VH-VL binders against Stromal cell-derived factor 2-like protein (SDF2). Designs and how they scored, part 21

Target 1, 181 residues: Stromal cell-derived factor 2-like protein (SDF2), of Arabidopsis thaliana (Mouse-ear cress) (q93ze8)
Amino acid sequence: VEITYGSAIKLMHEKTKFRLHSHDVPYGSGSGQQSVTGFPGVVDSNSYWIVKPVPGTTEKQGDAVKSGATIRLQHMKTRKWLHSHLHASPISGNLEVSCFGDDTNSDTGDHWKLIIEGSGKTWKQDQRVRLQHIDTSGYLHSHDKKYQRIAGGQQEVCGIREKKADNIWLAAEGVYLPLNE
Key: E = the ipSAE of ESMFold2; O = the ipSAE of ESMFold2 at other seeds; V2 = 0.75 times the mean of E and O plus 0.25 times the DockQ between their complexes.

## First folded at step 8 (VH-VL; framework fv_acimtamig)

Design f5 (from d1 with heavy chain E107A; at its last look DockQ between E and O 0.88; V2 from the best seeds 0.00; counts 0 for: pae O 2.6 > 2)
Fold by ESMFold2, look of step 8:
Structure f5 (fold): chain C 181 residues (1-181), chain A 120 residues (1-120), chain B 106 residues (1-106)
Amino acid sequence: as target 1 above (181 residues)
Amino acid sequence: QVQLVQSGAEVKKPGESLKVSCKASGYTFTDYYMHWVRQAPGQGLEWMGIINPSSGYTSYAQKFQGRVTMTRDTSTSTVYMELSSLRSEDTAVYYCARDSYSVGWYADYWGQGTLVTVSS
Amino acid sequence: SYVLTQPSSVSVAPGQTATISCGGHNIGSKSVHWYQQRPGQSPVLVIYYDSDRPSGIPERFSGSNSGNTATLTISGTQAMDEADYYCQVWDYSSDVFGGGTKLTVL
């Protein structure tokens, strides 16, 4: 199944099977922006992300997402954008990943390059991908380092500039909008 | 051999702008963030900001927000720092400094420094 | 906003151990980096991540970090170690430097 603009998907961390998650709980210090974590359960309404194009491009709802495209990911429940910046992540001191903005406020910190592993030309369900942040050059990354206070049992999500096995993600559960073509 | 070679010393008047260059060699320019740090005569080190040469993305210390602009030219492996509306208290040695490969938030190599004197 | 506090100066005799403190609220939860600046020269990294030495830095340089204090230790201090020393952390979005400590070897 093709991932199209407008689809609402869960992103599963390949190695740990945790899903990318957020909720209206800010990081305790540092940026203070909405926290982004890996969630261990499959059933979770806070793990849905809407695939959106960057403003001012020609892509529309139902178009396939091409390898190398720059995209945004909107958290379905809070309407904030998956975001990164030059802040230290809470556990590892890597690049912080947060949710920021709203339906009308988005900046370049919300822009991620889709990198499909192998030779795939468009993004499909269960395909191994990386998301590289445009501003910081960090890959969306997670690892088996868990929070004990904030969202106990959930794992840290951060950005790392090195390609590693721990920055591979799969589009898993979701509502996949029909392909226009 | 990693080298960061900065432009030469300058004398400026209040209200003018300065622009310091920092040419990098001996490594992949776009793989490392670059910091700018200044040091007033007889004083300590003061961080001004950071640039990702790959994207051109910058983050500035609050004190300098609105006066500082950092840019780069990937074809010449050079970063630039511009500071506008100069005052006498902007007299300092200005350094470029490379962040570590792993993004460790510390400087592993420093330029030779550029003395900028702001005098009426 | 985050503040690092260093003594203005430290004096030691040659061969003795010099200790330079860097105070900060809960600094033990942060990674502390240290720079040496010899007179008229650019800073040089001597310790990173509290206690790691870059290649080329002698083993007599060591560091520790716990509670509210990080410490740079120079054992067997030599005349060439006479310099200013700065501690530094990254406080979420910015570098923060200590005020610097002048080490005098006499």
Scores: ipSAE 0.568, ipTM 0.860, lowest interface PAE 2.3, mean pLDDT 92
Fold by ESMFold2 at other seeds, look of step 8:
Structure f5 (fold): chain C 181 residues (1-181), chain A 120 residues (1-120), chain B 106 residues (1-106)
Amino acid sequence: as target 1 above (181 residues)
Amino acid sequence: QVQLVQSGAEVKKPGESLKVSCKASGYTFTDYYMHWVRQAPGQGLEWMGIINPSSGYTSYAQKFQGRVTMTRDTSTSTVYMELSSLRSEDTAVYYCARDSYSVGWYADYWGQGTLVTVSS
Amino acid sequence: SYVLTQPSSVSVAPGQTATISCGGHNIGSKSVHWYQQRPGQSPVLVIYYDSDRPSGIPERFSGSNSGNTATLTISGTQAMDEADYYCQVWDYSSDVFGGGTKLTVL
């Protein structure tokens, strides 16, 4: 199944099977922006992300997402954008990944390049991809390092500039909008 | 062989601006962040900001917000630091310094430094 | 905002061990890096991530970090080790340097 602009998807970290998650709880130290973590459960209303184009481009709802496209990911429940910046992540001191903005406020810190591993030309469900942040050049990354105070042992999500196995993600569960003709 | 070669010493007057260049060689220029750090005579090191040469994205120390601008030219592998509204307190040696590849937040290579003197 | 505190000077006899401290609130939870700056020269990285040594830095340079204190240790000090030494951390969104320590080898 093709991933199209407008689809609401879960992003699963391939190695740990944790889903990209956020909720209205700010980081306690660091930026103070809304936290982004890996969540261990499959059933989680806070793991849905809406695939959006960058403003001022020609992509429309229902269009396929090409390898190399720059996209935004909107957290469905809080309406904030998946975001990164030159700030240390809470556990590992890598690049912080947060949620920031709202329906009417978005900046370049919300822009991610979709990189499809292998020969695929468009983004499909269960396909191995990386998300590289435009401003920082960091890849969306996770690892088996967990927050102590979060129920269920949620894990750190951060950015790193090194291409590694731990920055592979799959579009897993979701509501996939059909392709435009 | 990694080298960071900076522009030569300058003498400036208060109210003017300066622009220091830092030419990188011996590595992939866009793969590493670049810091700018200054050192006033007889003083310690003071961080000014950081640039990602790949995107041109910058972050500045609060003290320099509004006065500092960092840019790059990927065709010449060169980073620039501009400081406006100069004061005598801006007299310093200005360094460019490369961050580590895997985002270490430390400087593994430093330029030779550029002395900028601000005097009336 | 985040402050690193270093002694202004340390003196040691040749062949003895020099210890340079870097104090900071909960610095043990941060990664500490150390730079050597000889008179009239650019800084040179001597320790990163608390205790790692770049290639070309002598084994007599070592580092540790716990609690509120990070430490640079130079064993068997030599005249060539006479320099200023700076500790540094990245604190959320900025580099923070200690004030520097002048090491004198007498």
Scores: ipSAE 0.546, ipTM 0.858, lowest interface PAE 2.6, mean pLDDT 92
ESMFold2 (binder alone), look of step 8: mean pLDDT 93; pTM 0.950

Design f6 (from d1 with light chain S94D D95V; at its last look DockQ between E and O 0.93; V2 from the best seeds 0.00; counts 0 for: pae E 3.8 > 2)
Fold by ESMFold2, look of step 8:
Structure f6 (fold): chain C 181 residues (1-181), chain A 120 residues (1-120), chain B 106 residues (1-106)
Amino acid sequence: as target 1 above (181 residues)
Amino acid sequence: QVQLVQSGAEVKKPGESLKVSCKASGYTFTDYYMHWVRQAPGQGLEWMGIINPSSGYTSYAQKFQGRVTMTRDTSTSTVYMELSSLRSEDTAVYYCARDSYSVGWYEDYWGQGTLVTVSS
Amino acid sequence: SYVLTQPSSVSVAPGQTATISCGGHNIGSKSVHWYQQRPGQSPVLVIYYDSDRPSGIPERFSGSNSGNTATLTISGTQAMDEADYYCQVWDYSDVVFGGGTKLTVL
């Protein structure tokens, strides 16, 4: 199944099987922005992310997402954008990944380059991909380091500049909009 | 070998601006963040900010926000730090320093330093 | 903002163990890095992530970090270790240095 702009998808961390998750709970020690974590359960309404183009581009709802495209990911429930910046992540001291903004407020900190592993030309369900943040050059990353109290059992999501096995993600469950043509 | 070569010493008057360059060699310039740190005579190290040479994205220490600008030229593998509205307290050695590849928030290689003297 | 506190100076005899402290509120939850600066020279990284040594740094340099104190330890201290030493953390969006400790080897 093709991933199209407008699709609401879950992103599964390949190595740990945790899904990218957020909710209206700010980081207590970092930027104070909305926290982003890996969630262990498959059934979770807070793990849906809407695939959006960067503003001012020609991509429209239903278009396939090409390898190398710069995209945004909007948290479906809170409407904030997957975001990164030059702040230390709470557990590992890597690059903090947060949710920031709203439907009308987005900046370059919300921009991620889609990198498809292998020779694929467009993004498909269960395909191995990386998301590289434009401003920081960090790859969306997760690891088996868990929060103890707030979001207990959920794992840290952060950015790192090195390509590693732990920054491979798959588009798993979702509501996939049909491909145009 | 990793090398950071900075521009030469400068003498400035209050109210002027300074611009220090830092030319990197021996590694892939855009793969590493660059810090700027200064040291007033007889005093400790003071962090000024950081730049991602790949994107040009910057983050500045609050003390310098509004006075400091960091830029880069990827074609010459050079970062620049500009500090405006100079005061005598800005007299210092200014260092560029490279962050680690894995984003460690520490400075693994340092330039030789650039002495800037602000006097009337 | 976050403050790191170091003693202004530490003196040791050659061959003895020097310890340089770096105090900070809950510093044990942070990664601590250490720099050596000899007179007239640029700083040089000697410890990162509390206890790791960069290539080329002698094994007699070690570090630890727990609670409110990080410590740089130099065993078998030599005259060439005489320098200023700075601890450093990353706190939110800022790099924070300690005030520096002058190590004197008698």
Scores: ipSAE 0.381, ipTM 0.800, lowest interface PAE 3.8, mean pLDDT 91
Fold by ESMFold2 at other seeds, look of step 8:
Structure f6 (fold): chain C 181 residues (1-181), chain A 120 residues (1-120), chain B 106 residues (1-106)
Amino acid sequence: as target 1 above (181 residues)
Amino acid sequence: QVQLVQSGAEVKKPGESLKVSCKASGYTFTDYYMHWVRQAPGQGLEWMGIINPSSGYTSYAQKFQGRVTMTRDTSTSTVYMELSSLRSEDTAVYYCARDSYSVGWYEDYWGQGTLVTVSS
Amino acid sequence: SYVLTQPSSVSVAPGQTATISCGGHNIGSKSVHWYQQRPGQSPVLVIYYDSDRPSGIPERFSGSNSGNTATLTISGTQAMDEADYYCQVWDYSDVVFGGGTKLTVL
């Protein structure tokens, strides 16, 4: 199944099986922006992300997402954008990943390059991908480091510049919009 | 192997701008962030900001926000730091310094420094 | 903003152990890096992530960090170790340096 613009998907961390998660709880340290974590359960309404193009481009709902495309990921429940910047992450001191903005406010800190592992030309479900942040060059990353208090039991999600096995993600559960044409 | 070569010493008047270059060699230029740090005569180290040479994205120390601009030219592997509205207090040695590959937030290699004197 | 405090100077006899402190609120939760600067030279990294040594730094350099104090320790101090030493952290979006400590080897 093709991942198209407008699809609402869960992103599963390949190694730990935790899903990319957020909710309206800011980081207690760092930027103070909305926290982004890895969540252990499959059933979680806060793990849906809507695939969106960068504003001012010609991509439309139902178009396939090409390898190398710059995209945004909107948290379905809070409407904020997956975001990163030059700020230390709370546990590991890597690059902080947060949610920022709203339906009408987005900046370049919300821009991620889709990198498909292997030979695929367009993004498909269960395909191994990386998301590289445009501004920081950091790959979306997670590891078996868990919060104890504010997001207890959830994994840290951060950015790192190193290409590693721990920055592979899969589009898992979701509502997949049919391909145009 | 890793080398950061900075432009030569400068003498400036108050109100002018300075622009220091830092040419990198011996590594993949766009894989590492670059810091700028200055040191006034007889004083300690003062961080000015950081640039990602891959994207051109910058973050500046609050003290210099609005006066400093960091840029790069990937075709020449060169980072630039420009400081405007100079004062005598801006007299310092200006260093470029490479961040670690893993974004360690420390400076593993330093340029030779550029002395900038601001006087009239 | 975050503040790091170092003594202005430390004196040690050759062969003795030198300790240079770096004080900061809850600095034990941060990664501390140390630089050596000899007169007229650029700084050189001697310790990173509290206690790790870069290649080429002698084993007599060590570091620790807990509570409100990080420490650079130089065992068997030599005349060549006479320099200024700076501690450094990353706090949110800022690099913060300590004021520097002049180590004198008598």
Scores: ipSAE 0.421, ipTM 0.818, lowest interface PAE 3.3, mean pLDDT 91
ESMFold2 (binder alone), look of step 8: mean pLDDT 95; pTM 0.960

## First folded at step 11 (VH-VL; framework fv_acimtamig)

Design k1 (from f1 with heavy chain S102N; at its last fold request DockQ between E and O 0.95; V2 from the best seeds 0.77)
Fold by ESMFold2, look of step 13:
Structure k1 (fold): chain C 181 residues (1-181), chain A 120 residues (1-120), chain B 106 residues (1-106)
Amino acid sequence: as target 1 above (181 residues)
Amino acid sequence: QVQLVQSGAEVKKPGESLKVSCKASGYTFTDYYMHWVRQAPGQGLEWMGIINPDSGYTSYAQKFQGRVTMTRDTSTSTVYMELSSLRSEDTAVYYCARDSYNVGWYEDYWGQGTLVTVSS
Amino acid sequence: SYVLTQPSSVSVAPGQTATISCGGHNIGSKSVHWYQQRPGQSPVLVIYYDSDRPSGIPERFSGSNSGNTATLTISGTQAMDEADYYCQVWDYSSDVFGGGTKLTVL
């Protein structure tokens, strides 16, 4: 199944099987922006992300997402954008990944380059991909470091500049918007 | 082999701007963030900000917000720091300093420094 | 804003052990880095991540960090170790340097 602009998807961390998650709980220290974590369960309404183009581009709802495209990911429940910046992440001291903005407020900190591993030309379900943040050059990353308090049993999501096995993600469950015809 | 070579010393008057260059060699310029740090005579180190040479994205210390601009030229592997509305208190040695490859938030290599003297 | 506190000076005899403290609230939860600045020279990284040494830094330089205090330790001090020493952390969005410690070797 093709991932199209407008699809609401879960992003699964390949190595740990945790899904990219957020909810209305800010980081207790650092930026104070909405926290982003890896969630251990498959069933979770806070793990849906809507694939959106960058404003001012020609991509439309239902278009396939090409390898190398710059995209935004909107948290479905809170309407905030997956975001990164030059702040230390809470556990590992890497690049903080947060949710920021709303339906009418988005900036370059919400922009991610889709990198498809292998020879694929468009993004498909269960395909191995990386998401590289435009401003910081960090790859969306997760690892087996768990929060104890703010998200009990959920794992840290951060950005790192080095390509590693732990920055590979798959589009898993979701409502996949049909490809334009 | 890593080198950060800065532009030469300058004398400025209050109200002018300074612009210091820092040319990097011996590594892949866009793979590493660059910090700017200054040191007034007889004083400690004061962080001014950081730039990602890959994207041009910057973050500045609050004290310098609105006065400092950091830029880069990837074709010459050079970062620039510009400080406007100079005062005598801006007399300092200005350093560029490289962050580690996977963002360690420390300065692993430093330029030789650029003395800027602000006096009437 | 986060504050790092260092003594202004430390004096040791050649061959003795120098210790330079860096105080900060809950600094043990942060990664502490140390720089040496010899007179008239630019700073040089001597310790990162509390206790790691860059290539080319002698084994006599070591570091520790726990609770509210990080420490740079120089064993077997030499005349060439006479310098200013700065601790540093990254506090979420900014570098923070200690005020510096002048090490005198007599």
Scores: ipSAE 0.732, ipTM 0.902, lowest interface PAE 1.5, mean pLDDT 93
Fold by ESMFold2 at other seeds, look of step 12:
Structure k1 (fold): chain C 181 residues (1-181), chain A 120 residues (1-120), chain B 106 residues (1-106)
Amino acid sequence: as target 1 above (181 residues)
Amino acid sequence: QVQLVQSGAEVKKPGESLKVSCKASGYTFTDYYMHWVRQAPGQGLEWMGIINPDSGYTSYAQKFQGRVTMTRDTSTSTVYMELSSLRSEDTAVYYCARDSYNVGWYEDYWGQGTLVTVSS
Amino acid sequence: SYVLTQPSSVSVAPGQTATISCGGHNIGSKSVHWYQQRPGQSPVLVIYYDSDRPSGIPERFSGSNSGNTATLTISGTQAMDEADYYCQVWDYSSDVFGGGTKLTVL
């Protein structure tokens, strides 16, 4: 199944099977922005992300997402954008990944380059992909490092500049909008 | 074989701008963040900001917000730091310094420094 | 606005062990890096991540970090070690340097 702009998807971390998650719990220090974590459960309303184009482009709902495209990922429940910046992440000291903004406020810190592993030209369900942050050049990354108290049992999600197996994600469950033409 | 070669010393008057260049060699320029750090005479090290040469994205120390601009030219592997509205207290040696490959938030190689003197 | 505090100077006899402290609130939860700067020269990284040595730095340089204090230790101190030493952390979104410590080898 083709991933199109407007689709609402869960992103599964290939190595750990945790889904990209967020909710209205800010990081305790540093940026204070909405936290982003890996969540162990499959049934979770806070793991849906809407695939959106960058403003001012010609891409529209139902268009396929091409390898190398710059996209945004909007957290469905809170309407904030998956975001990164030059801040240290809470557990590992890598690049902080957060949710920021709203329906009317977005900046380049919300921009991610879609990189499809292998020879695929468009993004499809269960395909191995990476998301490279435009501003920081960090790959969306997770690892088996868990929060102890707040968000207990959830994994740290961060950015790192090294291309590693731990920054492979799959579009898993979701509502996949039909491909245009 | 990592080298960071900076432009030569400058003498400026208050109110002018300075622009220091830092040419990188011996590594993949866009794979590493670059810091700028200055040192006033007889003083310690003062961080000014950081640039990602891949994207051109910058983050500045609050003290320099509004006066500092960091840019790069990937075709020449060169970063630039411009400081405007100079004051006598901006007299310092200005260093470029490379961050580590996996974003270690430390400076593993430093340029030779550029002395900028601000006097009337 | 995180602050790192270093003594202004430390003196040691040749061959003895020098210790240079770097104080900061809960610095033990941070990664501490150390730089050597000889007069008229650029800083040189000597320790990173509290205790790791870059290639080319002698084994006599070591570091530790716990509680509110990080420490640079130079065993078998030599005249060539006479320099200013700076500790540094990345405090979430900014570089923070200590004020520097002048090491004198007598």
Scores: ipSAE 0.728, ipTM 0.902, lowest interface PAE 1.4, mean pLDDT 93
ESMFold2, look of step 11: ipSAE 0.700; ipTM 0.897
ESMFold2 (binder alone), look of step 11: mean pLDDT 95; pTM 0.963
ESMFold2 at other seeds, look of step 11: ipSAE 0.711; ipTM 0.899
ESMFold2, look of step 12: ipSAE 0.708; ipTM 0.896
ESMFold2 (binder alone), look of step 12: mean pLDDT 95; pTM 0.964
ESMFold2 (binder alone), look of step 13: mean pLDDT 95; pTM 0.964
ESMFold2 at other seeds, look of step 13: ipSAE 0.678; ipTM 0.887
ESMFold2, fold request of step 14: ipSAE 0.615, 0.704, 0.657; ipTM 0.872, 0.892, 0.882
ESMFold2 (binder alone), fold request of step 14: mean pLDDT 95, 95, 95; pTM 0.963, 0.962, 0.962
ESMFold2 at other seeds, fold request of step 14: ipSAE 0.675, 0.709, 0.681; ipTM 0.887, 0.894, 0.885

Design k2 (from f1 with heavy chain S102T; at its last look DockQ between E and O 0.96; V2 from the best seeds 0.00; counts 0 for: pae E 2.1 > 2)
Fold by ESMFold2, look of step 11:
Structure k2 (fold): chain C 181 residues (1-181), chain A 120 residues (1-120), chain B 106 residues (1-106)
Amino acid sequence: as target 1 above (181 residues)
Amino acid sequence: QVQLVQSGAEVKKPGESLKVSCKASGYTFTDYYMHWVRQAPGQGLEWMGIINPDSGYTSYAQKFQGRVTMTRDTSTSTVYMELSSLRSEDTAVYYCARDSYTVGWYEDYWGQGTLVTVSS
Amino acid sequence: SYVLTQPSSVSVAPGQTATISCGGHNIGSKSVHWYQQRPGQSPVLVIYYDSDRPSGIPERFSGSNSGNTATLTISGTQAMDEADYYCQVWDYSSDVFGGGTKLTVL
């Protein structure tokens, strides 16, 4: 199944099987922006992300997402954008990944390049991908390092500039908007 | 092997702008962030900001926000730092300094420094 | 906003151990880096992540960090170690340097 603009998807970290998650709980230190973590459960309403194009492009709802496209990911429940910046992440001191903005406010810190592993030309369910942040050049990354209090049992999600096995993600569960032709 | 070579010393008058260059060699220029740090005569080190040469994205120290602009030219492997509305307190040696590859938030290699004197 | 405090100077006899402190609120939860600056020269990284040495830095340089104090330790201090020393942390979105410590080897 093709991932299209407008689809609401869960992004699963390949190695740990945790899903990209957020909710209206800010980081206790650092930026103070809404926290982004890896969540262990499959049933979680806070793990849905809406695939959106960058403003001012010709891509529209239902279009396939091409390899190399720059996209935004909107947290479905809070309407904030998956975001990164030059802040240290709370556990590992890598690049902080947060949620920021709202339906009408987005900036370049919300822009991610979709990189499809292998030969695929468009993004499909269960395909191995990386998301590289445009401003920081960091890859969306997670690892088996868990918060103990502020998001207990959830994994740190951060950005790392080096390609590693731990920055591979899959579009897993979701509401996949039908492909335009 | 890694080299950061900065432009030469400058004398400026109050109200002018300065622009210091830092040419990198011996590594992949776009793989490393670059910091700018200055040092007034007889004083300590003062961080000014950081640039990602890959994207051109910058983050500036609050003190310099609105006066500093950092840019780069990937074709020449060069970063630039511009400081506007100069005043005598801006007299300093200006350094470029490279962050580590894994983004360790420390400066592993430093340029030779550029003395900028602001005098009337 | 975040402040690192260093003594202005430290004096040590050759061959003795020098210790240079870097104070900060809960600095033990941060990664502390140290730079040596000889007169008229650029800073040089001597310790990163509290206690790691870059390639080419002698074993006599070591570091520690706990509570509210990080420490640079130079054992068997030599005349060539005479320099200014700065501690540094990255405080979320900004680099913060200590005020510097002049090490004199008498």
Scores: ipSAE 0.638, ipTM 0.882, lowest interface PAE 2.1, mean pLDDT 93
Fold by ESMFold2 at other seeds, look of step 11:
Structure k2 (fold): chain C 181 residues (1-181), chain A 120 residues (1-120), chain B 106 residues (1-106)
Amino acid sequence: as target 1 above (181 residues)
Amino acid sequence: QVQLVQSGAEVKKPGESLKVSCKASGYTFTDYYMHWVRQAPGQGLEWMGIINPDSGYTSYAQKFQGRVTMTRDTSTSTVYMELSSLRSEDTAVYYCARDSYTVGWYEDYWGQGTLVTVSS
Amino acid sequence: SYVLTQPSSVSVAPGQTATISCGGHNIGSKSVHWYQQRPGQSPVLVIYYDSDRPSGIPERFSGSNSGNTATLTISGTQAMDEADYYCQVWDYSSDVFGGGTKLTVL
């Protein structure tokens, strides 16, 4: 199944099986922006991300997402964008990953390059991918380091500039919009 | 073999701008963030900001926001720092300094420094 | 903004152990880095992540960090160790340096 612009997907961290998650709880330190974590449960309405193009490009809903494309990921419930910047992450001191903005407010901190591992030319379900942040050059990353005060033992999501096994993600569950004809 | 070679000393008048270059060699220029730090005569180190040479993305210390601009030229592996509306208190040695590969938020290699004197 | 406090100077006899403190609120939860600056020279990293030494830094340089104090320790202090020493942390989005400590070897 092709991942198209407009699809609402869950992103699973390959090594830990946690899904990329957010909700309306800001970081207590650092930027104060909405927190982004790894969530252990599969049934979670806060793990859906809508695949969106960068504004001013020609890509439209239903188009396939090509390897190397720059995209945005909108958190479905809060409408904020997956974001990163030059702030230290709360647990590991890596690059902070947050949610920021809304339907009408987005900046370059919301831009991620899709990197498909292997030979795939377009993004498909269950394909191994990395998301590299444009501004910081950090790869979306997670690891078995958990917040103590978050219910369910949610894990840190951050950015790291080094390619590592812990920055591989899969598009798992989702509502996939049909490919344009 | 990591080297950061900065442009030479300058004398400026109040109200002018300064622009210091920092040429990197001995490593992959776009893989490391670059800091700028200054030191007034007889005083300590003062952080000015950071640039990602890969993207050109910058973050500046609040004190310098609106006066400082950091840029890079990837074809020459060079970072630039420009400070506008100079005052006598901007007299300092200006350093470029490389962050670690893993983004450790510390400065593992420093340029030789550029003395900028601001006097009327 | 976050503040790091260092003594202005420390004096030590050759061969003795020098300790340079860096005070900060809950600094033990932060990663502390140390730089040596000889007169007329650029700073040089001597300790990172509280206690790690870069390649080429003598074993007589060591560091620790707990509570509200980080410490740079120089064992068997030599004349060449006479320099200014700065502690540094990254405070979420900004570098913060201590005011510097002049080490004098008498």
Scores: ipSAE 0.707, ipTM 0.900, lowest interface PAE 1.6, mean pLDDT 93
ESMFold2 (binder alone), look of step 11: mean pLDDT 95; pTM 0.961

